# Ledger of designs, part 127: VHH binders against Protein DOG1-like 4 (DOGL4)

Target 1, 232 residues: Protein DOG1-like 4 (DOGL4), of Arabidopsis thaliana (Mouse-ear cress) (q84jc2)
Amino acid sequence: MSKMRNLVEEKFLEFYESWVIQLELYLHQLLIAHNNNTMSETELRHLISKLTTHHKAYYTAKWAAIREDVLAFFGSVWLNPLENACSWLTGWKPSMVFRMVDRLRKSRVVLVEAQVKKLEELRVKTKFDEQKIEREMERYQVAMADRKMVELARLGCHVGGESVMVVEAAVRGLSMGLEKMVKAADCVRLKTLKGILDILTPPQCVEFLAAAATFQVQLRRWGNRRHYVTHS
Short names: E, the ipSAE of ESMFold2; O, the ipSAE of OpenDDE; V2, 0.75 times the mean of E and O plus 0.25 times the DockQ between their complexes.

## First folded at step 12 (VHH)

Design zc76 (from zb5 with E65K; framework vhh_8fcz_2)
Fold by ESMFold2-Fast, scan of step 12:
Structure zc76 (fold): chain B 232 residues (1-232), chain A 122 residues (1-122)
Amino acid sequence: as target 1 above (232 residues)
Amino acid sequence: QVQLVESGGGLVQPGGSLRLSCAASGFTFSSYYMNWVRQPPGKGLEWVSGISRSGSYTYYADSVKGRFTIIRDNDKKMVYLQMTSLKTEDTAVYYCARYTDSSSTLPGFDSEGQGTQVTVSS
């Protein structure tokens, strides 16, 4: 374990590892429910509720951690390089889940026309919300290179003392802006997930959640197989 | 080499208590999530409980919530399972398992050893 990690990173690493391992357990239950079709509707709703609560717990923990150190989420030590390479604003890209939804059209549990229409409406809205956030992030990145930031960078490079304090205050302000944007992206993620689950029947929800969890777990395992760490 | 040695099982009456122990060696114990899993007679493996690296986070199967407590001691490289209010349905061979992502199981386990037998009967 690295002594170079800050306290927020160490705490969230422990949380995230535990959270993903619990997701693997839920994935196992989802696969059993999907493949055997042995569970009652009440049992399926209970399992779906467990998954939604589990995802909500992730965002509760993430937002608490971001309040302390949002930059930890842009260079996440708890994610392997493949997971980090696939991240969009510190998490999954909301519109990507519709590729998983497309698999439901080919499933044993068919989608009715009303569901297809509502899912398409949700897909369009999700894509629009994504583009809005991307424009906000672009504006933020441009602000990083504006006259004030260039001036503060010059001060920090040349003289210490009082200049260090002024630069640190500016960096804190920039971090607050990032926190707001990350939370906005996470709200789109949660709204998209809830929207899909509200449209789908319980068996369809199980299939969708199984597909999403399978992708998340496999992406982590693929990336970890390439991650080589030796301890002397 | 990774080694996990379970102990503490036995015969107990319904409503009784047992404390299982797992001694770990051959790896940096404090860096791994640890689990207890069980295999009832004639059935497959069932996950029971898990504990994070420092012990800050614990999880339990619905069947044991409120009755079992998982604990670890990183200095002693030990994992414990405190079992109370035991039921006949808890009869199984209990194994401790280090989490691994290289296994085909969900969750991933790197379990070694013969486990410890728990029998709950009157």
Scores: ipSAE 0.671, ipTM 0.862, lowest interface PAE 1.2, mean pLDDT 86

Design zc77 (from zb5 with Y59W; framework vhh_8fcz_2)
Fold by ESMFold2-Fast, scan of step 12:
Structure zc77 (fold): chain B 232 residues (1-232), chain A 122 residues (1-122)
Amino acid sequence: as target 1 above (232 residues)
Amino acid sequence: QVQLVESGGGLVQPGGSLRLSCAASGFTFSSYYMNWVRQPPGKGLEWVSGISRSGSYTWYADSVEGRFTIIRDNDKKMVYLQMTSLKTEDTAVYYCARYTDSSSTLPGFDSEGQGTQVTVSS
């Protein structure tokens, strides 16, 4: 029939659409800066700061929303199916960002040995933090199939009474566990982004952010048009 | 089919105020992010401001933040730009533009209006 969205989903849908449109504007500015080499170092740092602030605004809005309904972020209505298929714990997979960093080795402005070393150290730490979260998610998913959860699901088949309250309490507990895990994953994302930007020079930061924003914007546009998933 | 009609431009002295209006027709106005863009004499298009589908979220170019306010009335199918503390560099033709993700531009625009001239001069 028709899908009904809750208020959290409707509010975040409008926010996210607006946030991506603003990202498109920043991407335009990043591409001009990268291609024309007309900006001073101070101007480049200002642009990088605006992008950093924009990403922080996303996580501020996201964390407010997941506090109300974390499950909205698993199969999000504001993301198309292609974006959802590429999600890892409600967002980009931190280690995948280093594939974008790898293209800087072919860039006009080459990475010096000290930067390569620091980026590799950050990549290893990021992968370690990512795997720790993956293990926690695995334990969470196994716990959902535990006999106690199966017993609570069975009790939910009874009409009304205290059984309904017990099931609702268990579901709230599961949601709080997911919220904590999503926030942990987002902290790894933010630390990884900050770490990369701290290591790179301003021109390299612009190139990196342009690559990341291009991928995010194009993935959304491709999925909305279904270039790669529409059946012939 | 899609039509955007801007109005409210004119000659104003520095420090003055103007309110621009954009009347939309031919599409479901409440489903689209709307923008104001401008073209100063002899220069390219410059994005000025944008507003989300319900009006809950607004963004402004650095050059106009704190001076301009974008608002919309979905019942009347109108978007407005309230301009205060006008400067000579605000002189431009102002266009109302509907967002689209189908354009090669960033951000994407389709169905720009005819424009309204704003001249800030003594």
Scores: ipSAE 0.682, ipTM 0.859, lowest interface PAE 1.0, mean pLDDT 86

Design zc78 (from zb5 with Y59F; framework vhh_8fcz_2)
Fold by ESMFold2-Fast, scan of step 12:
Structure zc78 (fold): chain B 232 residues (1-232), chain A 122 residues (1-122)
Amino acid sequence: as target 1 above (232 residues)
Amino acid sequence: QVQLVESGGGLVQPGGSLRLSCAASGFTFSSYYMNWVRQPPGKGLEWVSGISRSGSYTFYADSVEGRFTIIRDNDKKMVYLQMTSLKTEDTAVYYCARYTDSSSTLPGFDSEGQGTQVTVSS
């Protein structure tokens, strides 16, 4: 159900729109760098650093926002239906990033055996961490149902203001639990991203970041264009 | 119909300053991220600066960071580019552009303005 946007939603909507537009600008630079074999290692590292800083800025803003209203991140107003359908705990599913990594095996710059081994180790660790969070979410959903059941029963037996306070306390408890899980999922995302970038060479990092940004931007544009009315 | 009208360009010496203006009409100005882009002689379009819907977030190309300031006035439907410490490399036609994610370009810019010429020369 659509509700009126609160202050957190309005502020993050403006932030996210700006963040994605800046990501599109960085993607353009990454594509130029990937096609330009004359760019120095120093220049490539600078571009990679800008992307890393940009992603860190996203999580800094997100964690500030979820501290105020974590529920705004479930079924987010700043994401289209396709983006929301593809979300796993308010963001990209960590294991999915390895689809971009698999494309590097067919790139102009071949991965050495030591890199392949480290990427496989990281993939296994990422999947393990992801499964731990999925089990925690299952436990949370069961607890959420138990709490709602108890509070609903109390509400049915009580018509005073005390029933409202108990329900509000339960909702606050649910929100705090969700905040912890979202941050845990984001930590897996950041560790996976850092791990990949630490294993890859600068040209491979540029190719990987270009693939990841392309996927993120095109997913958003494809979902938005399905509902876009084009006028000639 | 979307219309963007740029003004404020001119001839200026290196180290000088100019303030560019863009008057918007035909759309809900306060709902759009706005940009300044430029086209140097003989080169393609280059993004310069962007500003979020309320002005809370601003971004700059590395080449202009610390020298240019983008500002907007939603009541007047205006976006401005305050340029200081101008360099000969800043010579270009400057365009005001509305962001759209439905654009065929990446990043998505939509501009129908004629632009305003900035020439930095000694």
Scores: ipSAE 0.650, ipTM 0.838, lowest interface PAE 1.1, mean pLDDT 85

Design zc79 (from zb5 with Y59H; framework vhh_8fcz_2)
Fold by ESMFold2-Fast, scan of step 12:
Structure zc79 (fold): chain B 232 residues (1-232), chain A 122 residues (1-122)
Amino acid sequence: as target 1 above (232 residues)
Amino acid sequence: QVQLVESGGGLVQPGGSLRLSCAASGFTFSSYYMNWVRQPPGKGLEWVSGISRSGSYTHYADSVEGRFTIIRDNDKKMVYLQMTSLKTEDTAVYYCARYTDSSSTLPGFDSEGQGTQVTVSS
């Protein structure tokens, strides 16, 4: 429903803007912690916990919103065109997170052999989970072109009473399928993030989270500036 | 032409209360996340609190959580900071700031105000 979709989009737009601004605040704290090696392990763990809670809050809000309108998350109005172009199933591609991890190998606090092994095992598992989701998306796209969907599209050209209800029911069914796939992708994202943080020491977690947050914030700012320049 | 005018500061004893006000003009106030930031004597800028465009979401620095409340009135184009249980370490010049993603600060903010001085002394 277009009216309900607009309300979900407006609500999530406000939520997301607030969420990103809070992420910028946490990024500032992470950069201070990374540059000043004076923070205790307890202080570092507290900061890491705040970031973990912040990311969980995002998925809680997202899953509530996709239950109402999953299509709002494909080509989202709260994301600029650059952010949307970089999306994989409504969010970051989980395996790309390991690019941030690779930078830790050049850090002053180097990864030990046991950590490198566990991170590689997690990378392989994450890639496997991604491929499984990609196959599900491919099956969804094939199903969209089947005989039943073609017939429903034809019915949509002759709107009236019961025909409208049949089309709406079919669209709702398609949305439920997308909702399951988005949640599956988000579960891979959360498992990957948790897995990385479980392997890393607190100083390494701070460096990793700072790198990830920096990329997310800079991508958004870069995209917003390019949009302005293009239209000016 | 963004303009933000802070007021309501003053001298108060520890444990006291103050309400700061910020009057906004020159932009669509209801479309922006608003912040309060402060600068204690001899220290850098410290973020205090923020509020989403409609007021649905608020965030606070750990040092003020439970003691300060940020409120906005979009019809009046005002943002407020209700301060209670004030401590000597809350002494600072307080600025309200509109969020901007073009700033080099984290979070991004700008302000044209001179701020309002809050002094907490025994």
Scores: ipSAE 0.703, ipTM 0.880, lowest interface PAE 1.0, mean pLDDT 86

Design zc8 (from zb5 with D101E; framework vhh_8fcz_2; at its last look DockQ between E and O 0.60; V2 from the best seeds 0.67)
Fold by ESMFold2, look of step 13:
Structure zc8 (fold): chain B 232 residues (1-232), chain A 122 residues (1-122)
Amino acid sequence: as target 1 above (232 residues)
Amino acid sequence: QVQLVESGGGLVQPGGSLRLSCAASGFTFSSYYMNWVRQPPGKGLEWVSGISRSGSYTYYADSVEGRFTIIRDNDKKMVYLQMTSLKTEDTAVYYCARYTESSSTLPGFDSEGQGTQVTVSS
């Protein structure tokens, strides 16, 4: 168990570091595309597709890793304290992505009224999906407490190897439930991202993705700088 | 001192293959994400490929994906670029570089060596 958790953390740490480096390279391409107006619509759509695939690759790797050790993702060793403090079920609260949308509306690019309406509908839907997950998580915690109490009562009645089996089943049940909740939250994150990109035009998508990547890279850099200051 | 020494370049016909090598010294090689970067004639630096510290994760520019393979050997402190299906557009000086958090030329690349010339022509 202990060795397995260490291996999961070390492999995902290396993955995440490389994933962020590649995100920085995509950010450079997004900024060139935004500033120079040199790309055709086909080229913009290709770049947007690369970013979408890159984000999907993150979740693919994450879902494989949580199957091995979901608890590693609560207080992750590959994130600095600032990044960890911003976590809701191991990631961004899905509705918070609309801060980037609000920033877009204050730029040189004007959203058409039909886009604004669709974005507000998506914001409401995202918040309702979040609330559904929160209610399910609360019910899960109550159900797991009930299951633990029943299993503890059984331990009081049994002697021998059966007690280990009951404890193992309870731990597997807790991990399975947490994995389910994390995947549900991640699905809302991906659905919200996809929804935003479907509503925006390709140039607007480039600006949105550049803002999102800038925020993620800067959050990591700022958190790392503050960490160095506390060493004295 | 930190040193990166590129080699293995040369003249090759379109469709040909080359393997570039980069020998690293003066730093803890296995602690760094490593890259290949190239400079075509009269142009700025262009990122080509990157490889994670253990070699488990690799990334490629669109123009070379499927044709180039980045490899590292941490015991020998070497990074390689296996190039196949070479095109005239691949003509450039190739540099290896380590990732850093800051760079004024390309995001996060530092400690570039003298490079090795690759010329693809018929």
Scores: ipSAE 0.553, ipTM 0.813, lowest interface PAE 1.9, mean pLDDT 80
Fold by OpenDDE, look of step 13:
Structure zc8 (fold): chain B 232 residues (1-232), chain A 122 residues (1-122)
Amino acid sequence: as target 1 above (232 residues)
Amino acid sequence: QVQLVESGGGLVQPGGSLRLSCAASGFTFSSYYMNWVRQPPGKGLEWVSGISRSGSYTYYADSVEGRFTIIRDNDKKMVYLQMTSLKTEDTAVYYCARYTESSSTLPGFDSEGQGTQVTVSS
């Protein structure tokens, strides 16, 4: 049986599908820009700006949605199993992008020493921030067996009129904690992305963004083929 | 068989308006992201606009943003492109395209139609 989707899931599913399709369009532009080397710096910066704006739009939509139902993002129905398997706290793991940067270095991208140093500093910082969030998540997960959650579990067996309020309160508490963690993770993602883009030159940014977009788009396509997932 | 039939093109003066239509058949229309693309004379295919399944989300190329409006009617299986403030550079054959992941090349558009000619000239 197909999992029943709530309104938040349905809306975000449609949004995400559209968003990814637009990302694919941008990817096409990035690849053209990268392969032709005919674009001016101004044009490249404009393209980069378009992508950054697109990503900001995603998080704007996400944060609006998580305010309504953060739990929807834990088991995101708009993602296939492969995409979900690659997810860290409802999105890409920030430290992963440095591997993409490393791949660029092995290709046509020549980073100067100053860039390498800055990237390394950013990597360290990003890793630290990830670990901090993971620790908080662990703490939260361990603390799940608190009074409210125990009560929720107990009430699950005996649901009455007044019990509904208690259950709702417990769920709200859980959701608030999760929302906080998700937002924290997203902040690290955004900071990391911004940091990388600030270090790289416009041509390098285009290549990086192309790589990132390619990974995201292909992961989706591969996962869909493998699992015969249709989001329609 | 997937069919997309475009109509509504014509000759207009700069600053004029046109409304393009696309009739879809042969697939579950409401399940697909729909697009308008265009091919200017001597140029490659250019993405113009896209619309989500329900029509809740729309996107536009920078060149047409604020001037064009994409709309769909799932009951009628129609996609429309309202074009206003037309410019000479808008001259092209316009195609309706369904998004698909089946394409090995980016972007993943499937256009089966013959397109409709839009000519903007004084």
Scores: ipSAE 0.823, ipTM 0.929, lowest interface PAE 0.6, mean pLDDT 90
Fold by ESMFold2-Fast, scan of step 12:
Structure zc8 (fold): chain B 232 residues (1-232), chain A 122 residues (1-122)
Amino acid sequence: as target 1 above (232 residues)
Amino acid sequence: QVQLVESGGGLVQPGGSLRLSCAASGFTFSSYYMNWVRQPPGKGLEWVSGISRSGSYTYYADSVEGRFTIIRDNDKKMVYLQMTSLKTEDTAVYYCARYTESSSTLPGFDSEGQGTQVTVSS
């Protein structure tokens, strides 16, 4: 019973499982589009739109869930340990996607000088936004430790059954700052994704999205098949 | 013995409706994401619709969005596809498929059934 999932965790587990399965289907369509080269610009834009809508659906569901229980997203039950180990503030680290963009630059896909300049500007801005969030998280962790110490001192640390409601209120209070920071990180993720897609041509967007989805799907499969990367 | 048995196909006029059924056995049905997949005459496999393990989340291919509804009954171990406003382009053999990461014929989907034929013709 000590590892019982709450309703938010159970609901999001089912959502995330189905969301990833749908991502696999979109990845298949992206790979066909990338290899075929016969699709019209309109068809490519439609496929890109489907993927951006799919990612937005994830954040809509996530933000509803974190309003209820943000801590569920730290050490998530719907992610395997490898996926959890690779997380930065409950998701992918925004600046990491520029490594995929750099590989795109080295592919047979040609990036024009204006695109390279805009991507570098976006990369710098994204790293700046990440650092700002990291500083806020450090500040929060210090404040959280101080407040937690005060609350635990008042309650004698470990709680008997009679004080459960007071401890729960304190935990909920501490979660509000985390919710704000998770949303800020997600806004940087969405802004970075949109920024890249706005700079790239439709064929380049398809290649980028295929690379990103491939990495996400493979990371999950590696963690699931290997159990854990490190045993101790 | 893992088995998926499709039924409910037939001949229908354009604009008509059909309800397909899939009976599952030999596995823990309520633990699997389930799909409908179709193969039109002389063409490859096309994913149609999917439903999460409890039925809370559903997805549809663009070609059927707003016209088809996927439903499941875990107590009866059944998946259904309610088809409305049928078009001649919907003519195909329809297969029930469970999600699996081992599948290579469709991304993450295996079909073990013989399918059910849907023919839309005036």
Scores: ipSAE 0.734, ipTM 0.880, lowest interface PAE 0.9, mean pLDDT 85
ESMFold2 (binder alone), look of step 13: mean pLDDT 81; pTM 0.821

Design zc81 (from zc80 with S111Y; framework vhh_7z1x_3; at its last look DockQ between E and O 0.59; V2 from the best seeds 0.58)
Fold by ESMFold2-Fast, scan of step 12:
Structure zc81 (fold): chain B 232 residues (1-232), chain A 122 residues (1-122)
Amino acid sequence: as target 1 above (232 residues)
Amino acid sequence: QVQLVETGGGLVQPGGSLRLSCTASGFTFSSYYMNWVRQAPGKGLEWLSGISRSGSYTYYADSVKGRFTISRDNAKNTLYLQMNSLQPDDTAVYFCARYTDSSSTLPGFDYWGQGTQVTVSS
């Protein structure tokens, strides 16, 4: 039982590296759009659509990969240790993005009262959806320790046992349960992102997406340079 | 010594095709994401296309999607750009560039080729 990368991990590692590099390209375009008041509303909406499509492409690839090996997404080899430390159920924690929205408000981006109200309603809904998933994961983890699972674990430790097929079926069931849970969490992420973008104006969407992409790119770069990090 | 050398540019009629090559030396070519970038007269740099380490993933700018194809041959340390349905607006100096996450620029490029001139005219 040696620890090594499988084919799913190798393929998704290359995909993710490429996806993040393309995100850097979009971030550059977002920063140009934010700093220069030269783009029309149509051009801004097109750029926002490109970012939305890029994020959807990530989930398309992720869901195909978790169908093959969901466990690859728990302690992912394509994420550095800093990125993994910031992970919640194989990705970003949905409520965290509202901190970026709050920064937009503090940065003199003009959010009207109606937008503030809708963002707060969305924040409450997102937090509720997060708590529901956390309860489902807790139930999943508790079920792992039930009598049947303990018995199957014992059978897996017996050399020369004849229960291999029963153990394999149980392990497959566990993986399918995790796949369903990860997809549920990803649906909350996508609904939260769409909800924010639907509330914000195109210039505000550009600033929000730029802040989110900047954080993601910089977190990766900081983690990749951890051997240069010194305690201050 | 890291070097990138572009070849294959020239004069072509509208609707024509060209194949650009970029030969890499002085580094492990198969470990890097590679890019094609152009600069038209009087314009800034425009990113066109990128390709992953093994060639499995490619991305294109909307201006060239469906007309240009990026590819690589890691055994020959060579990056390619197949350009079809060329238009006068494609007239530019074309550069290959190596990706890095160590640059202060976005996207990060640490090494560039010398460029090859493509002119599309009647």
Scores: ipSAE 0.735, ipTM 0.891, lowest interface PAE 0.9, mean pLDDT 86
Fold by OpenDDE, look of step 13:
Structure zc81 (fold): chain B 232 residues (1-232), chain A 122 residues (1-122)
Amino acid sequence: as target 1 above (232 residues)
Amino acid sequence: QVQLVETGGGLVQPGGSLRLSCTASGFTFSSYYMNWVRQAPGKGLEWLSGISRSGSYTYYADSVKGRFTISRDNAKNTLYLQMNSLQPDDTAVYFCARYTDSSSTLPGFDYWGQGTQVTVSS
């Protein structure tokens, strides 16, 4: 059985599918660039810029969509269960990318001491920011559960037509809070990504982005195979 | 069986225009992201453009951006590529390709047409 999707879900599903396909195309370019070392620095920077622009486009679309229905992103019908299981506040967990950076170090990528230091500083900062958001989310969830759940429960006892409007208003309030949290998380993601790219050289950036894109694409493919997910 | 058939290729002068068509059969056309790719003599495959299921989202390679326009008619099971301002370096065999996330290849193109020749020459 296919879950009923609202308009926001349907639109974003189509967007995301297209976005991921384009990501695969970029991934192919990244892999070529990485494996053949045939591209100039200028070309590499251009490729990096294309990827960063592509990621920015995702968040632009996401933020537009969450203004309409942030709750759609907590179900994320465009993701398979595996992808969803790996999601932190509607996206990738920022600290995750440092594992990819660590992998670079294992793959004969030579990071200078200054880079290592900066990456560690960024890691610490990212972790701190994640924790801050998590605390905020917890606080929000607890506070909302106490206030809004009680209110919703109370409203559920009233059969009046006006109760529906009140419930909707309550849900809107909840959504606003969630939107704030999601945006905060996205900011950390973007800052983290930017931070990493600012520390790495263009060739290193290409390798990193390739690793990240590979992970994302493969996660999607693996999850789809396992769960027979169709996004049509 | 899945089939893609490209048409519309030919010889054009520099600055000219062509409109390619790809007719799909053997599958639900509207359920798939579709693409145009090309292969020039002695060169590898080059992705040119992609279009979402409904046609709401389109993407273009830098090499063709502003000159080519991808579109689709799901009712006719047809993919289109409007090519304007054609140049000699656009000479290639043009293919339509279907995307699938179940493919083992990157990108996930699983079916291709036979291709249509486009030659741009004075």
Scores: ipSAE 0.526, ipTM 0.814, lowest interface PAE 0.9, mean pLDDT 90
Fold by ESMFold2, look of step 13:
Structure zc81 (fold): chain B 232 residues (1-232), chain A 122 residues (1-122)
Amino acid sequence: as target 1 above (232 residues)
Amino acid sequence: QVQLVETGGGLVQPGGSLRLSCTASGFTFSSYYMNWVRQAPGKGLEWLSGISRSGSYTYYADSVKGRFTISRDNAKNTLYLQMNSLQPDDTAVYFCARYTDSSSTLPGFDYWGQGTQVTVSS
């Protein structure tokens, strides 16, 4: 992975690998809490808080990195092909997280009618926010095809002081636009996660977080094993 | 043959300090996330701290945050734990442990040292 990597990619690769290892360690604690009837509500809330803080740390690091190179997050070198194939605008698709919620409806932990209603409202809101972002991305693509933007791209074929400055400004503008779209998608992810955790009880939150972390860990480790076996 | 050897344990008074070392051999030390774990008498294993491949990212359990510092020297294949403000509850056998790399299907600790005893009493 050192091949064809820039500094942003190398730095984030190490961060992400360590972040996932810590997520795996938290998953172990979540599984103990899920299977154990002896933890107090305060202890469960503390564990849930550690998980939410861990996720916030991911986005803090990501947003710093996309400021330097947003393109690194489209087809990331720190993800295997299976993980990249599951990406929507540089991360998990917010509406799909409700598959974990659907498992709660079939689990030992009972969802009451009021929770089910609130979760369905959140699912609809999440889908609406996703569609809004998708429409804005389409508008951005249309604007990029605008004749004036094409003219700026054509100027990129000329090497000179003023021409180089125009191309550099256009590239910065493109990157800033993509950065805004990625942050908007991340905000939907964070709002959806927080919304789910606010609706669920602490034991339900532990079960949800365990399911989500398990899925992420399995995608990574299964995807890495299959890839290396195939090419070795 | 993967080997991890801890040194630096001993008897200290409350409030004292110790520095543990773990010398690694038989693998590329700089390619692995490394950890400290302890086991107090009659208790289960408690993860204390972890450190990324280059040392750039560190993590701590709440029980030791602010008092313990993990570090590594990849040129010497050595992992360290600086323990300050030691309390009787820190009495335990301390292990260094290697975490599985991402190509393994099983997360967790795959290799352990034999441990070094730390005793805090007056």
Scores: ipSAE 0.629, ipTM 0.870, lowest interface PAE 1.7, mean pLDDT 85
ESMFold2 (binder alone), look of step 13: mean pLDDT 86; pTM 0.862

